# VH-VL binders against q9c950r261to396, part 2

Target 1, 136 residues: q9c950r261to396
Amino acid sequence: VPTFEDVKEVTIRRSKLAKWLMEPFFEELIVGCFVRVGIGRSKSGPIYRLCWVKNVDATDPDKTYKLENKTTHKYLNVVWGNETSAARWQMAMISDGHPLEEEYRQWIREVERTNGRMPTKQDISEKKEAIQRTNS

## First folded at step 4 (VH-VL)

Design k2
Fold by ESMFold2, look of step 5:
Structure k2 (fold): chain C 136 residues (1-136), chain A 122 residues (1-122), chain B 112 residues (1-112)
Amino acid sequence: as target 1 above (136 residues)
Amino acid sequence: QVQLVQSGAEVKKPGSSVKVSCKASGGTFSNYAIHWVRQAPGQGLEWMGVIIPYFGTAYYNQRFKGRVTITADESTSTAYMELSSLRSEDTAVYYCARGGEWLDYYYYMDVWGQGTLVTVSS
Amino acid sequence: DIVMTQTPLSLSVTPGQPASISCRSSQSLLHSDGKTYLHWYLQKPGQSPQLLIYEVSNRFSGVPDRFSGSGSGTDFTLKISRVEAEDVGVYYCMQSIDYPYTFGQGTKLEIK
C-alpha cells in the first residue's frame, strides 16, 4: 500500500500542470499521478480531495477556460475511490499546495469503501522518475 | 434539457422525519452540485445545504442544528434531503436546485425542481 | 450569517417604465479569487425561482437584455429598463461567498 509520502511525491500542483500543459508528453506524464481537487470553499479556506488522474479530456475545443497565464480546453478525469468511476474537472480547480495527511487517509478510506484499486509502490516509483526527468 | 423532478407532497406529525427526493434527468448528475432551498408559506427563500454527488460531500446550514441530512445516489441520479425532529415551523415548500458543475458557475443555481410541499401538523 | 437586505420590498410599476431594486450585504461579497458572489433570481407567481443574473452583472441564458445588474462590495442593483407584464413576481438577491448561502427578503414587482 503506498504511504502518504509515496503519494505526496507524485501529487501534481496546479502551477506544474500549467507549466506542462502544452508539452507533447503532458498526458502521459500526469496520468497515474495525484491532484488535489477543490470541492468547496468556506471562511476557513478551500476544501480538497486527493484524486488519482485517469486521463485528459480535450474532446470539446469550445469549452475553454483560463489556467494561470494560458487558455486551454483540457480537463482532467480523476478518480476518488473506485477506479471504474471518474469525474471531469478543470485544472483551475486543482490546488497549488501539497497534500495533507488527512486527505490521504480520506482517499484510503474511500478506496476501501468502494473496493477500489490503488497504484503499487512500483507504479509510484516510475511516476517519481518521470516527474524528476521532466524537471531536469 | 436537464430536469429535476421531486417527490410528492407530504403531511407529517411533529417529531417525525421527512425524506424528499429529487431525480435528475438529462445531462450528467455526478459533477453537479444539488442544493436544497425551502420556502415557508408567504415567506422568502432559505438555503438548507448542498451536496456534490461524486464525492458524497454535503455542507449544511447550521440553523438546522444537524436535523438535515443530504445524500445522493449516482446510480439513480437522485438526491435526497431528510429533515428530522419536525416542527410546525418546518411547514414549507422544499426545492432542489442544480448548481453549475465544478467550474466558474458552481455557486449559483440554474435549474430548479417543481417543489415539494411538506405540512407539519398534529 | 451574511444578511442580505433588499429595498424596496414592494414595487408597483406602470408598464413600459423602468424599475430598480437594491440589495445590500452585511459583508463584502468580493472573494479573493476576484469574483463577486451575488446573484439575482425571479420567482413568477406559482413557479419555482429562476436565475436572472449571476456574479453581479452576467445575464443568464434567455434573459432579456432589459435586465441588468451592477454594484460591488456590499451594494448591488438590479434594473429593468422597461417593465413588461411577464416581469411580475418576486425578485431575490442571493450571496454565495460563504455558508450558509442567504437570500434577501424579496421584492414583489406588480404592474399598476
Scores: ipSAE 0.136, ipTM 0.723, lowest interface PAE 4.9, mean pLDDT 87
Fold by OpenDDE, look of step 4:
Structure k2 (fold): chain C 136 residues (1-136), chain A 122 residues (1-122), chain B 112 residues (1-112)
Amino acid sequence: as target 1 above (136 residues)
Amino acid sequence: QVQLVQSGAEVKKPGSSVKVSCKASGGTFSNYAIHWVRQAPGQGLEWMGVIIPYFGTAYYNQRFKGRVTITADESTSTAYMELSSLRSEDTAVYYCARGGEWLDYYYYMDVWGQGTLVTVSS
Amino acid sequence: DIVMTQTPLSLSVTPGQPASISCRSSQSLLHSDGKTYLHWYLQKPGQSPQLLIYEVSNRFSGVPDRFSGSGSGTDFTLKISRVEAEDVGVYYCMQSIDYPYTFGQGTKLEIK
């Protein structure tokens, strides 16, 4: 099971998504990363769910939205739990904040509950390295 | 102090199933991973899978092609490994071993059961 | 799968003499967290495996200081400074950086 620190390091914030959106490496790099998806609101504020990015969905060029100052038709297909939970989200719904440990724990519980894929240490390591190379 | 005690030796026919138990004592159970490793006679060690009892979901070595089912009963601090469609090649000593805690996961096995011999023969 | 290769597969040592076992992985076992997920186990005759060294160089509780582990990346070594009769058995290296966990073939240590 990846640690919270591991997950944090491969969690991509909204601002970074917007920055990398048009880069040639974006669609490959974002796979296997985590994003914090806004799923609703409570009295205490927005509710986020930490999700695993399956792929970028750009199959509908007519469905555009604004991500910060950019217009895009790219969506993230993300997973919370197992593959049956896969859903497409606008990147505009992704948090620009860091993930919370509780969100991490909820994700782990859901993956385990639904017999989803748990990234290995190697998976996380490779993604970290890829991100680092991009930032260099 | 922590011990893993496994069920006794089994003799099985090809095509049948075997279920080996592993009872933990002397410590916590639910938060620690339980691994299953087997060893054919005169051979090395082969990792079969792992379960975190707290969650009840297991991960498997795909080499076994779905023949392995690992479960856990928190109420009895017992993990189980069931191997179906047994073949002569499945003749081995099967070990359970404790791994790390999911809250602070250590990725090695520090406590081992005594092993369970499973013999598959016609 | 990550392939773990041990050398030698057998070793005969005179009591009091040192022993060295090599373990090589098909890919790096260094994690971004700074830890290297290579471990050593000993299986004495008729017994279950027991943990000797975890994360390359850390002796497990109760393991004599004559045992030491070293290495990095893909090359690792287990050393016994002075082999004793109780050290007889099969030594295994194991990686746990990726599923499935994989073991070396084992190195059988015997006394001359």
Scores: ipSAE 0.000, ipTM 0.599, lowest interface PAE 10.2, mean pLDDT 92

Design k4
Fold by OpenDDE, look of step 5:
Structure k4 (fold): chain C 136 residues (1-136), chain A 122 residues (1-122), chain B 112 residues (1-112)
Amino acid sequence: as target 1 above (136 residues)
Amino acid sequence: QVQLVQSGAEVKKPGSSVKVSCKASGGSFSSYAIHWVRQAPGQGLEWMGVIIPYFGTAYYNQRFKGRVTITADESTSTAYMELSSLRSEDTAVYYCARDLGYSYGEDYFDYWGQGTLVTVSS
Amino acid sequence: DIVMTQTPLSLSVTPGQPASISCRSSQSLVHSDGKTYLHWYLQKPGQSPQLLIYEVSNRFSGVPDRFSGSGSGTDFTLKISRVEAEDVGVYYCMQGIDYPYTFGQGTKLEIK
């Protein structure tokens, strides 16, 4: 099971998504990363779920939306528990904040109770390296 | 005051479908999950599935072999459970129940709907 | 699936006397987060189930202190110190650690 720190390092913020959106490496790099999806609000503030990015969905160029100051038709297919939970989300719904440990624990629990795929240490390491290469 | 109000009783023929609604009030609909549990006459409780309304993710008991579809409408704070290819053994009271676990780590059903009787007969 | 087994399935109790219901799970209900996801519900005659105890030993709001839950791992117990007429109904244990969530068979409590 990846640690919270590991997951934090491969969690992509909304502003970074916007920055990478049109880069040729984006669709490949984002796979296997995590994002915080806004799912509503509580008395204590917005509620997010930490989700695993399955792929970028750009199959419908006519469905555009605003991400930061950019217009895009790219969506993220993300998974919370298992593959059956895969759903398409606008990147505009992604948090620009860092993940919380509670969200990490919730994700772990969801993956476990739904028999979802848990990223391996190797998966995380490779993703970290790929992200670092992008930043260099 | 938290309340789950379900749709009325249904009488259906075998092979048809039924869709039961569950309207939530007294809380933030997006802050919790809605589970569906049924109870055949004189029998115990059987978990059918769950939905996270805003997230749109639903998980199902595989014993229903894809006959169950759970949806939600945030605008009306209503969850739906549709059961297709109805059989006589599907005759039961169907309950919706609230779970705060997805938001607050409380993975139990603290509030239940009043139940909806679905009768399947020729 | 996790199998939940309750004993007994039926219980007749004289008012004022204690009652005890056992619930056993086919696997541990202890999660890595430290919580044990075993809950108790009561379904009174003609009513919907209602939460009694959550996470083994926590009484839900409004539940009288004559109700108590205990146990660990795979073995759990619900106790009623002094049974009252209003306690009549069917008691269910439920595991909430893995999908599908599963219930015990239920224990019917009646008054003698």
Scores: ipSAE 0.551, ipTM 0.874, lowest interface PAE 1.1, mean pLDDT 94
Fold by ESMFold2, look of step 4:
Structure k4 (fold): chain C 136 residues (1-136), chain A 122 residues (1-122), chain B 112 residues (1-112)
Amino acid sequence: as target 1 above (136 residues)
Amino acid sequence: QVQLVQSGAEVKKPGSSVKVSCKASGGSFSSYAIHWVRQAPGQGLEWMGVIIPYFGTAYYNQRFKGRVTITADESTSTAYMELSSLRSEDTAVYYCARDLGYSYGEDYFDYWGQGTLVTVSS
Amino acid sequence: DIVMTQTPLSLSVTPGQPASISCRSSQSLVHSDGKTYLHWYLQKPGQSPQLLIYEVSNRFSGVPDRFSGSGSGTDFTLKISRVEAEDVGVYYCMQGIDYPYTFGQGTKLEIK
């Protein structure tokens, strides 16, 4: 079971998504990483969910939006728990903040509740290496 | 563009309940936060609650505790508000409204439904 | 609940003249993220409310530049530099920092 620190190290922030958006390696790198999806606000502030990226959807070039100072039609398909929660999101919905431990615990509980899949520690290690190579 | 279309006006008797629908078109319904706001005749706006359809999580104004239920159906892109144990003072126009739903939790209502008049009368 | 108090509750303005609406909150609207969650809406006669200004001073898309917002902490102001006939309606401030979200009582703007 990956730890909070394992997941945190492969959670990609909005500014990084925007930075890498046009790179040929974008989809390969991002698939299998985590993102914090903003889903609304509570009494005490924004609500986020820690979601696992399954693929990048760019199949409709007419569905454009602004991501920071760029225009794109790339969307992230993510899951929270299992595949029945699969949903497509604009990358503008992704937080530029770091995940919280409570968000990690909620992700673990949802995977368990739904009998979903999670990455192995080896999957995480491979993503950490890929991210490190990209930052060279 | 995003549109919110609500169900039609209703006339109800005291003690009954009403369920108002709000169908979203355009955009990604699962990424919205859908709020409900009411306006009694000649009065101001009162926030009732919100749902986040992706997770089905609802938050309520405690003023309505036990009387209001907010739900969403992702397959039809429709949110619902049900108010029970109706009284004459519940006569109002009921609006649904969209929160922008950006990742840092924007909380202003950029799109509003047309409103649904609910009249509670003997 | 955070109480939002608007003044005045009614305005009658000659076309072309400025208008100013005040909104006071019972608690600070500054969030830990550094933003201030104070928004302004206009409800024109027979219509749903529409967003004018978000986060104190940002004009929403399509809102004329004669509308401006200012303020800090607990005291906020909406200004219309020159009122036009289409500006008639009820103006509401709203806090979006804590549930329940709350609105001011409204300020009815009429043309003399």
Scores: ipSAE 0.012, ipTM 0.611, lowest interface PAE 8.5, mean pLDDT 86

Design v10
Fold by OpenDDE, look of step 7:
Structure v10 (fold): chain C 136 residues (1-136), chain A 123 residues (1-123), chain B 112 residues (1-112)
Amino acid sequence: as target 1 above (136 residues)
Amino acid sequence: QVQLVQSGAEVKKPGSSVKVSCKASGGSFSSYAIHWVRQAPGQGLEWMGVIIPYFGTAYYNQRFKGRVTITADESTSTAYMELSSLRSEDTAVYYCARDSYEGWSGYDYFDYWGQGTLVTVSS
Amino acid sequence: DIVMTQTPLSLSVTPGQPASISCRSSQSLVHSDGKTYLHWYLQKPGQSPQLLIYEVSNRFSGVPDRFSGSGSGTDFTLKISRVEAEDVGVYYCMQGIDYPYTFGQGTKLEIK
């Protein structure tokens, strides 16, 4: 099971998504990363779920939305739990904050409960390296 | 006050499909999961599945072997349960119920229930 | 699946007398968060189920204080201190800790 620190390092914030959006490496790099998806609101504020990114969906050029100062038709297919829970999300719904440990724990529980795919240590390491190469 | 209002009774032939609706009011539809539970005549309660409307994610009781599809329309605050390949044993009252927790934790109880929808499957 | 077993399946009670219903789960309903996800519902004749007790011992809004829940781990009890005519119906325990959520068989409470 990946550690919270591991997951945190491969969690991509909204501002980074916006920055990488048009980069040729974006669609490949984002796969296997995590994002915080805003799924609703409570009395205390927005509710986020930590999700695993399956792929970028750019199959509908006519469905555009604004991501910060950019217009895009790229969506994220993300997984929460197992792949049967895969759903398409606007990147605008992604948090620009860091993941919380509680969200990490909740994700772990959900993956285990639903027999979802748990990233291996190698998966995380490779993703970390890929992200680092991009930032260099 | 939170209310769940379901669609009317249905009479269906074996092999057909039925789609029951559940309209929520009095609260935030997007932030609460909707569960479906059925009850055969004179029998107990059976959990069918759940949907998180805003997320669009649904989980199902595998005993239904893929015959159940749960969806939600945020614009109308309505959840739907479709059961395909109907059999006589699917004759039951179907209930929608609201999850008790905002944001759906996966460990829940049902605080509000719909009035139920009778689905009769007969040849 | 977690099996929920209620006893008894039927209960006839004289008004004003107490009632007790047992619910046993095939595995622990205690979560790592410290909560126990055992809940009780009442289905009155001709009506939808309604929440009675949640998380073992918490009465839902509007539930009279004559209802109480207790238990831990795998053994739980619903008690009615003084049964009234309006308490007639079928009581269900439910676990909400694992998919699929499962109910007890139900306990039918009748008045003598």
Scores: ipSAE 0.415, ipTM 0.841, lowest interface PAE 1.2, mean pLDDT 94
Fold by ESMFold2, look of step 7:
Structure v10 (fold): chain C 136 residues (1-136), chain A 123 residues (1-123), chain B 112 residues (1-112)
Amino acid sequence: as target 1 above (136 residues)
Amino acid sequence: QVQLVQSGAEVKKPGSSVKVSCKASGGSFSSYAIHWVRQAPGQGLEWMGVIIPYFGTAYYNQRFKGRVTITADESTSTAYMELSSLRSEDTAVYYCARDSYEGWSGYDYFDYWGQGTLVTVSS
Amino acid sequence: DIVMTQTPLSLSVTPGQPASISCRSSQSLVHSDGKTYLHWYLQKPGQSPQLLIYEVSNRFSGVPDRFSGSGSGTDFTLKISRVEAEDVGVYYCMQGIDYPYTFGQGTKLEIK
């Protein structure tokens, strides 16, 4: 079971998505990583879920939107607990902040509740190394 | 084209419940938030709550919490709003409305609205 | 809750003349992402609300360019440069920055 620090190290923020958006390696790099998806608000501020990136959907070129200073039609399909259903999100909706430990615990609980799949520590380690090489 | 089609008008007795449906077509259902807004006769618009169908989690205007339940059925692309313990002041047109972006940030506007469902609560 | 206050609540305009509707929020609608979450809707008689202007000044698809929005922070204005008969209805501002989302009281536009 990956730890909070394991997941945090492979959680991709919106600014990084925008930076890598046009690179040919984009989908390979971010599939298998995590993103924080906004799902609502509370009195203490926005509520996020840590979601696992399943794939990149670019199949509808007419669904364009602005991501920071770029225009794109790439969307992220993500899962939160059960991997049998993915939800499609604009990358503009991804947080540029760091994950919270409570968000990680909620992810663990949802995977358990739905008998979902999660990455192994090895899967995470490989993603961490891939991110590191890209940043170098 | 994106379209939201709501169930038909209803006449209800005080103390009963009503469940209004909102069927979405022409776009992704699971990743768009669906909001519910009501309008009593001669009154303005009042936001009731929201659901993101993928998460199944709803957020409610505190004024309605305890009497309103918002749900979604991904297999039919349909959101539901159920209002219980109806009172005469619940007579209103109930609208569903789609969030402007795929995904949800809680900062959005409503780009598409259902046609509205009149619920009349009368003895 | 963020209170949205519209003025006037009713206005009557001769066709071809301009109209202006003010909306004031009880707190700033500027988000840390640099956007301002103030939106305008029109509800024509017997119809559902329809989006006119989003994020202060952006016209929604199909909205005529005689509609314009402006403002900053807490004070916003919707303008119609030349009112036409089809513009009759009730105009609402809405904040989309914090739950519960809230609307202004509405401004009923009538033709003289």
Scores: ipSAE 0.101, ipTM 0.709, lowest interface PAE 5.4, mean pLDDT 87

## First folded at step 5 (VH-VL)

Design m1
Fold by ESMFold2, look of step 9:
Structure m1 (fold): chain C 136 residues (1-136), chain A 122 residues (1-122), chain B 112 residues (1-112)
Amino acid sequence: as target 1 above (136 residues)
Amino acid sequence: QVQLVQSGAEVKKPGSSVKVSCKASGGTFSNYAIHWVRQAPGQGLEWMGVIIPYFGTAYYNQRFKGRVTITADESTSTAYMELSSLRSEDTAVYYCARGGEWLDSYYYMDVWGQGTLVTVSS
Amino acid sequence: DIVMTQTPLSLSVTPGQPASISCRSSQSLLDSDGKTYLHWYLQKPGQSPQLLIYEVSNRFSGVPDRFSGSGSGTDFTLKISRVEAEDVGVYYCMQSIDYPYTFGQGTKLEIK
């Protein structure tokens, strides 16, 4: 079972998504990582959920949006709980902040509640190495 | 095409509760948020809350002081809003509304139900 | 809660003439993601509300191009370049940057 630190190390922020957006390795790098999707804001601040990236959807070139200073039609299909249920998401809605431990605990609870799949520590180690390679 | 069909009009006594249903047809129900908005006769729009069925999470307008409960049943593609401890001021048309085709547009309402009139009278 | 203030509350327009509706929020609607969470709805007589404009200036599908939105921060405007009979109804601005979402009080548009 991956720890909070394991997940944190492979959680990709919006600025990194924008930085890597046009690289040929983008989809291979991002799939299997985590992102914090924004689902609202209250007086106490933004509300996020940690989700696991299943794949990148670029099949509708007319569905464009701005991501930072770029325009794209790439979307993330992310998983909350059971891997068979994915939701499509604009990368503009991904947090540029780091995950919180409570967000990790929410993810764990939902995976357990739905009998979902978790990445193994090996899966995360491989993603961490892939991320490190792109940073030099 | 997505449609939201709500349950029929209700007449209620003060102090009771009402549960309005909102059935979505078309699209993937878990991929959109369902908002509830009410409108008293001759008045403006008042947002009551939202549920995001994919996450099973609901957020409420605190003005209702816990009288509102919003739920969703993904297996039937139906959202529910229950308003308890009814008062005459709760007489209104209650709308459900979808937050867009995909979850990443949860924050504006692009498809609206037909509305459900709830009349609260002694 | 964020207060949304619309002006005017009532507007009577000669057919074919422009109309302008103002909406001001009690705090900025610009979020750190670069989006501004201000939207416009129209409720025609006897109908449910319908989305016109999302995120300040984006026309929703099927909305005529005579409708346009502009503004930033706390000040926003909906313009109709040439009012038609079908445009009658009540216009609402709404913010969705913070829960609870809040609407303006509405602007009734009618034809002279």
Scores: ipSAE 0.332, ipTM 0.808, lowest interface PAE 4.0, mean pLDDT 90
Fold by OpenDDE, look of step 5:
Structure m1 (fold): chain C 136 residues (1-136), chain A 122 residues (1-122), chain B 112 residues (1-112)
Amino acid sequence: as target 1 above (136 residues)
Amino acid sequence: QVQLVQSGAEVKKPGSSVKVSCKASGGTFSNYAIHWVRQAPGQGLEWMGVIIPYFGTAYYNQRFKGRVTITADESTSTAYMELSSLRSEDTAVYYCARGGEWLDSYYYMDVWGQGTLVTVSS
Amino acid sequence: DIVMTQTPLSLSVTPGQPASISCRSSQSLLDSDGKTYLHWYLQKPGQSPQLLIYEVSNRFSGVPDRFSGSGSGTDFTLKISRVEAEDVGVYYCMQSIDYPYTFGQGTKLEIK
């Protein structure tokens, strides 16, 4: 089971998504990363779920939205439990903050409950390296 | 075309509970949220709560002080709203409504059920 | 809770004439990403509510272009350029930036 720190390091913030959106490496790099998906808002602020990114969904070019100052038809297919239950989200719904440990724990529980894919240490390491290369 | 079909009218006694169902058809149930909104006779709309079946999470209007329970069964594409400790002022038409075509559009309601009248009387 | 205030509460309009409904929120409905969580619904007599406008100014599918929404922050307006008989009903604004979602009181539109 990846540690919270592991997951935190491969969690991609909204601003980074916006930055990478049109880069040729984006669709490949984002796979296997995590994002915080906004699923509501309370008086204390937005509520997020930590999700694993399955792939970029750009199959509907007519369905556009704005991500910061950019217009895009690219969505993220993300997974909370198992990969058979992937769901599409606007990147604009992704948090620009760091994940919370409670969100991590919720994700772990859901993956275990649904017998979902748990990233290996190697998966995380490879993704971290890939991200670092991009940040250079 | 997505449709929401709700259960039939209910007549209940004060203090009892009512459970209204909302079955979705024509779409992917897990792709959207289900909101519940009620309307007392001659009154406006009141948001009761929402469930996001994909995450199994529900949020409630705290004005109901815990009397509302919203659940969803993905296997049957059906959402439920249970209201307990019924009062006469709970007499209303109860609507379920879809929160967008996709989960990322859960914040507005684009498809509505036909409504379920719940009458609470002695 | 965010309070939504509509004005007027009732409106009688001659067919072909324009109509305007105001909606004010007790706090800003704009998020940090520039999205404004203000929507308009119409409930025709004896029917369920139906979505007219989402996110201030986007007409929902099938909504005639005589309907338009505008505004920002805390002040919003729904306009009907030429009111028709089929436009009769109660209009509601709704915010969805915070739970609980809240509606305006509703504006009843009638034909003279």
Scores: ipSAE 0.489, ipTM 0.845, lowest interface PAE 1.3, mean pLDDT 93

